# Designs tried in a protein design chat: VHH binders against Endo-1,4-beta-xylanase 2 (XYN2). Part 1

Scores and structures below are computed, not measured.

Target 1, 142 residues: Endo-1,4-beta-xylanase 2 (XYN2), of Arabidopsis thaliana (Mouse-ear cress) (o80596r5to146)
Amino acid sequence: NIVMNGDFFAGIEPWYPNGCEAFVVSSDPFSSEVMSADSSSGGYVVVTNRKETWQGLEQDITTRVASGMNYTVSTCVGVSGPFNESAEVLSTVRLEHEDSPTEYLCIGKTYASRDKWVDLEGTFSISNMPDRVVLYLEGPAP
Structure headers, positions and changes below count from the first letter of each chain, unless a header shows other numbers; Kabat numbers aren't used for antibody chains.
F, E and O are the ipSAE of ESMFold2-Fast, ESMFold2 and OpenDDE, as the mean of both directions, binder to target and target to binder. V2 is 0.75 times the mean of E and O plus 0.25 times the DockQ between their complexes.
[cut] marks letters that were taken out.
Atom coordinates printed by the task and the answers are left out, and those that the model quotes come from them; centres of patches stay.

## First folded at step 4 (VHH; framework vhh_8fcz_2)

Design m5 (from e1 with T59Y)
Fold by ESMFold2-Fast, scan of step 4:
Formats: structure tokens, sequence, C-alpha cells
Structure m5 (fold): chain B 142 residues (1-142), chain A 121 residues (1-121)
């Protein structure tokens, strides 16, 4: 599973699970969602029940970007569950058009191992504004 | 069917020690992180400690770091919590918990009834 840290104190919005499930846990990578409610600390998001590498948390950022500008995305990721080798985790932006094929920009890549947080950072720019811009994480095949 | 059976709790005075045990069955034990969580009287669940599937990494809540040690024995399918320098605030029912899943949210993936630790007098 892909684990993302951040300011999830108020829940996972604006992130949404795509074809999978997600829940907020306390800032410890092994705690449950109920423990986040007991603690005053922010939470991490655990993504589970992925079937494809591209399934995970995604965020529609269409209104937050403009053509010709450079953007940097930074987060911390890990993997959990029954995994003992390093796993590739990508940050990707997909550009959705009503009348043309979807474009994909791989903007960042890192290697995560079980029980360890690693930084994931990427930079991108858009030359022509599409109908939607969606940021999402990709992980290893389940 | 996942089964987790906790034991080793009891009544101890402040400054005392206890060792909790958890016997696991029904899953590939060495492939999953194991955790200890506790529920003090009148409060919600608190995560206490975690250990990776291989045992190579351990993690502790700030409130117990330096006082508690989590250990696992994959051949015996056991996880342990060695508790030292116990405080009244450590009074709780202690549960061991398998790595989480969405179906267990907002709860840990566990099957045990827990073991009561009381620190008093």
Amino acid sequence: as target 1 above (142 residues)
Amino acid sequence: QVQLVESGGGLVQPGGSLRLSCAASGFTFSSYAMNWVRQPPGKGLEWVSGISGSGGSTYYADSVEGRFTIIRDNDKKMVYLQMTSLKTEDTAVYYCAKDWRYGSSPYFDYEGQGTQVTVSS
C-alpha cells in the first residue's frame, strides 16, 4: 500500500481514492483511523485494495494551475503490509481533454521500502490548459 | 481466520515491569507488521508500538519510548511487549493488532480480547 503523510487533520480532502480505498490514521504509520480522532496530531493516509499501479489517491488541481508556470509537488510516501523489497512510487499528472486522448506526465519518482518514509518531489509545467489536470500517485503492481 | 491471543497483564505498582505476549495464527505472520495498542479507562484507543514483519524496524509512541520494547519471534508466531518503569497512566487494556486494512478502518485488524494492565498503589 501507498502511504502519504501531510496535513490530513481534517480528513483526506482534496485527495480522493481512485479504484481503491483510503483512510486517515494518526501520524504513526502503524496506527488506525480511530487513533487519529484520539490524538491532536495530524494523520497519514493509507491506501489499500489497489488493483492497478495507477490506482491511489488523486487530486483535481485544474483550478490551481495555469499554462506556462512551473509547479513543484512535494510529499512523503512509504509502503506498508507484506512487502520486503524497495518499491517504485511515482507522482504523475494526467491531462484530460474532452476531444483528444488523455496525456500523462511523470513528474517524480522515488523508491520506498516497508516501514520507511521517503521524500517524493516533482516539477511540471503545462503548455496548453486541458479540461482537467489531476495529480496522482502510482505504486508497484499489487 | 486471523486469531490473536494476548496474555501477561496484571496488577503492578508504579515503577514495576510486565511482559505482554501475543500468539498469532491464521495468516503469514512474518509478512505483516504487528502493533500494540491500548485503551485506558474512559478513553479511546492509543497506538503504543509497532514492529516490522522481519523485526528489523521498531517504532514507539513518545509516551513509552525508552520504557517499552517490542519484540517478535517469527518461528513461534509471537509478538511481545516488555514494559518497564510503569506509570499509573499506562493502565489500560492492551491489544495486539495485525497490519491495518480498509475493512478494519477505523479499527485495527485484530481478533483478541486484550489483556488488562493496572498500575496502582
Scores: ipSAE 0.000, ipTM 0.105, lowest interface PAE 17.9, mean pLDDT 66

Design t5 (from e11 with T59Y)
Fold by ESMFold2-Fast, scan of step 4:
Structure t5 (fold): chain B 142 residues (1-142), chain A 121 residues (1-121)
Amino acid sequence: as target 1 above (142 residues)
Amino acid sequence: QVQLVESGGGLVQPGGSLRLSCAASGFAFSSYAMNWVRQPPGKGLEWVSGISGSGDSTYYADSVEGRFTIIRDNDKKMVYLQMTSLKTEDTAVYYCAKGIRYSSYWDRTSEGQGTQVTVSS
């Protein structure tokens, strides 16, 4: 199993923002898109200033995965905004190759509504190891 | 515009096999990952399998691992899904979907009409 970092006590590392800003908060987690594997323990991460659906928190997991093994990724997510219905949130693995185009694998999908936490769980396996494996979340963008 | 045409679906008994095909046009096929996604009756879209542009890497949802095999032929611009040990839970409309280079979203606008797979006795 791969467990996403839900203990944000010391900040967001090993997660990092890509094309956006991220802040650890202890209250009002629904002022923006948020994610946490345990929303009650270490706080929440609020992601702001996203322009594209793939911008958000990323984690390099290259050294923590191996070909031929099954992995499960779990986290809790929410969205903010004037939504009157559910918004789609995906967990994704980006596979970077030195000599070929980057590949993208959607491993999990859920529907999150305003001011409500939902579980996001995905499973994957890799047949041949790429040069880099990055886990990240995708969500609605302007 | 991207065009994807799925075929090979049908009625099959539990434990049976089917091979789905997808013919692609309108884009640089070998530069993009290809995916199979399915929509069971009354449910949302579920990702099933993916294959890298080169064909060197394959990926499977846990529910189909060991039963399904994804293959591509870049010269023919085809992607295939070989399904074995089919279960009633595999009943769905199956779509092939072009990967998006800078996103995990498959291009929803590039989905074809799909091919119906029904697993029933």
Scores: ipSAE 0.000, ipTM 0.112, lowest interface PAE 15.7, mean pLDDT 68

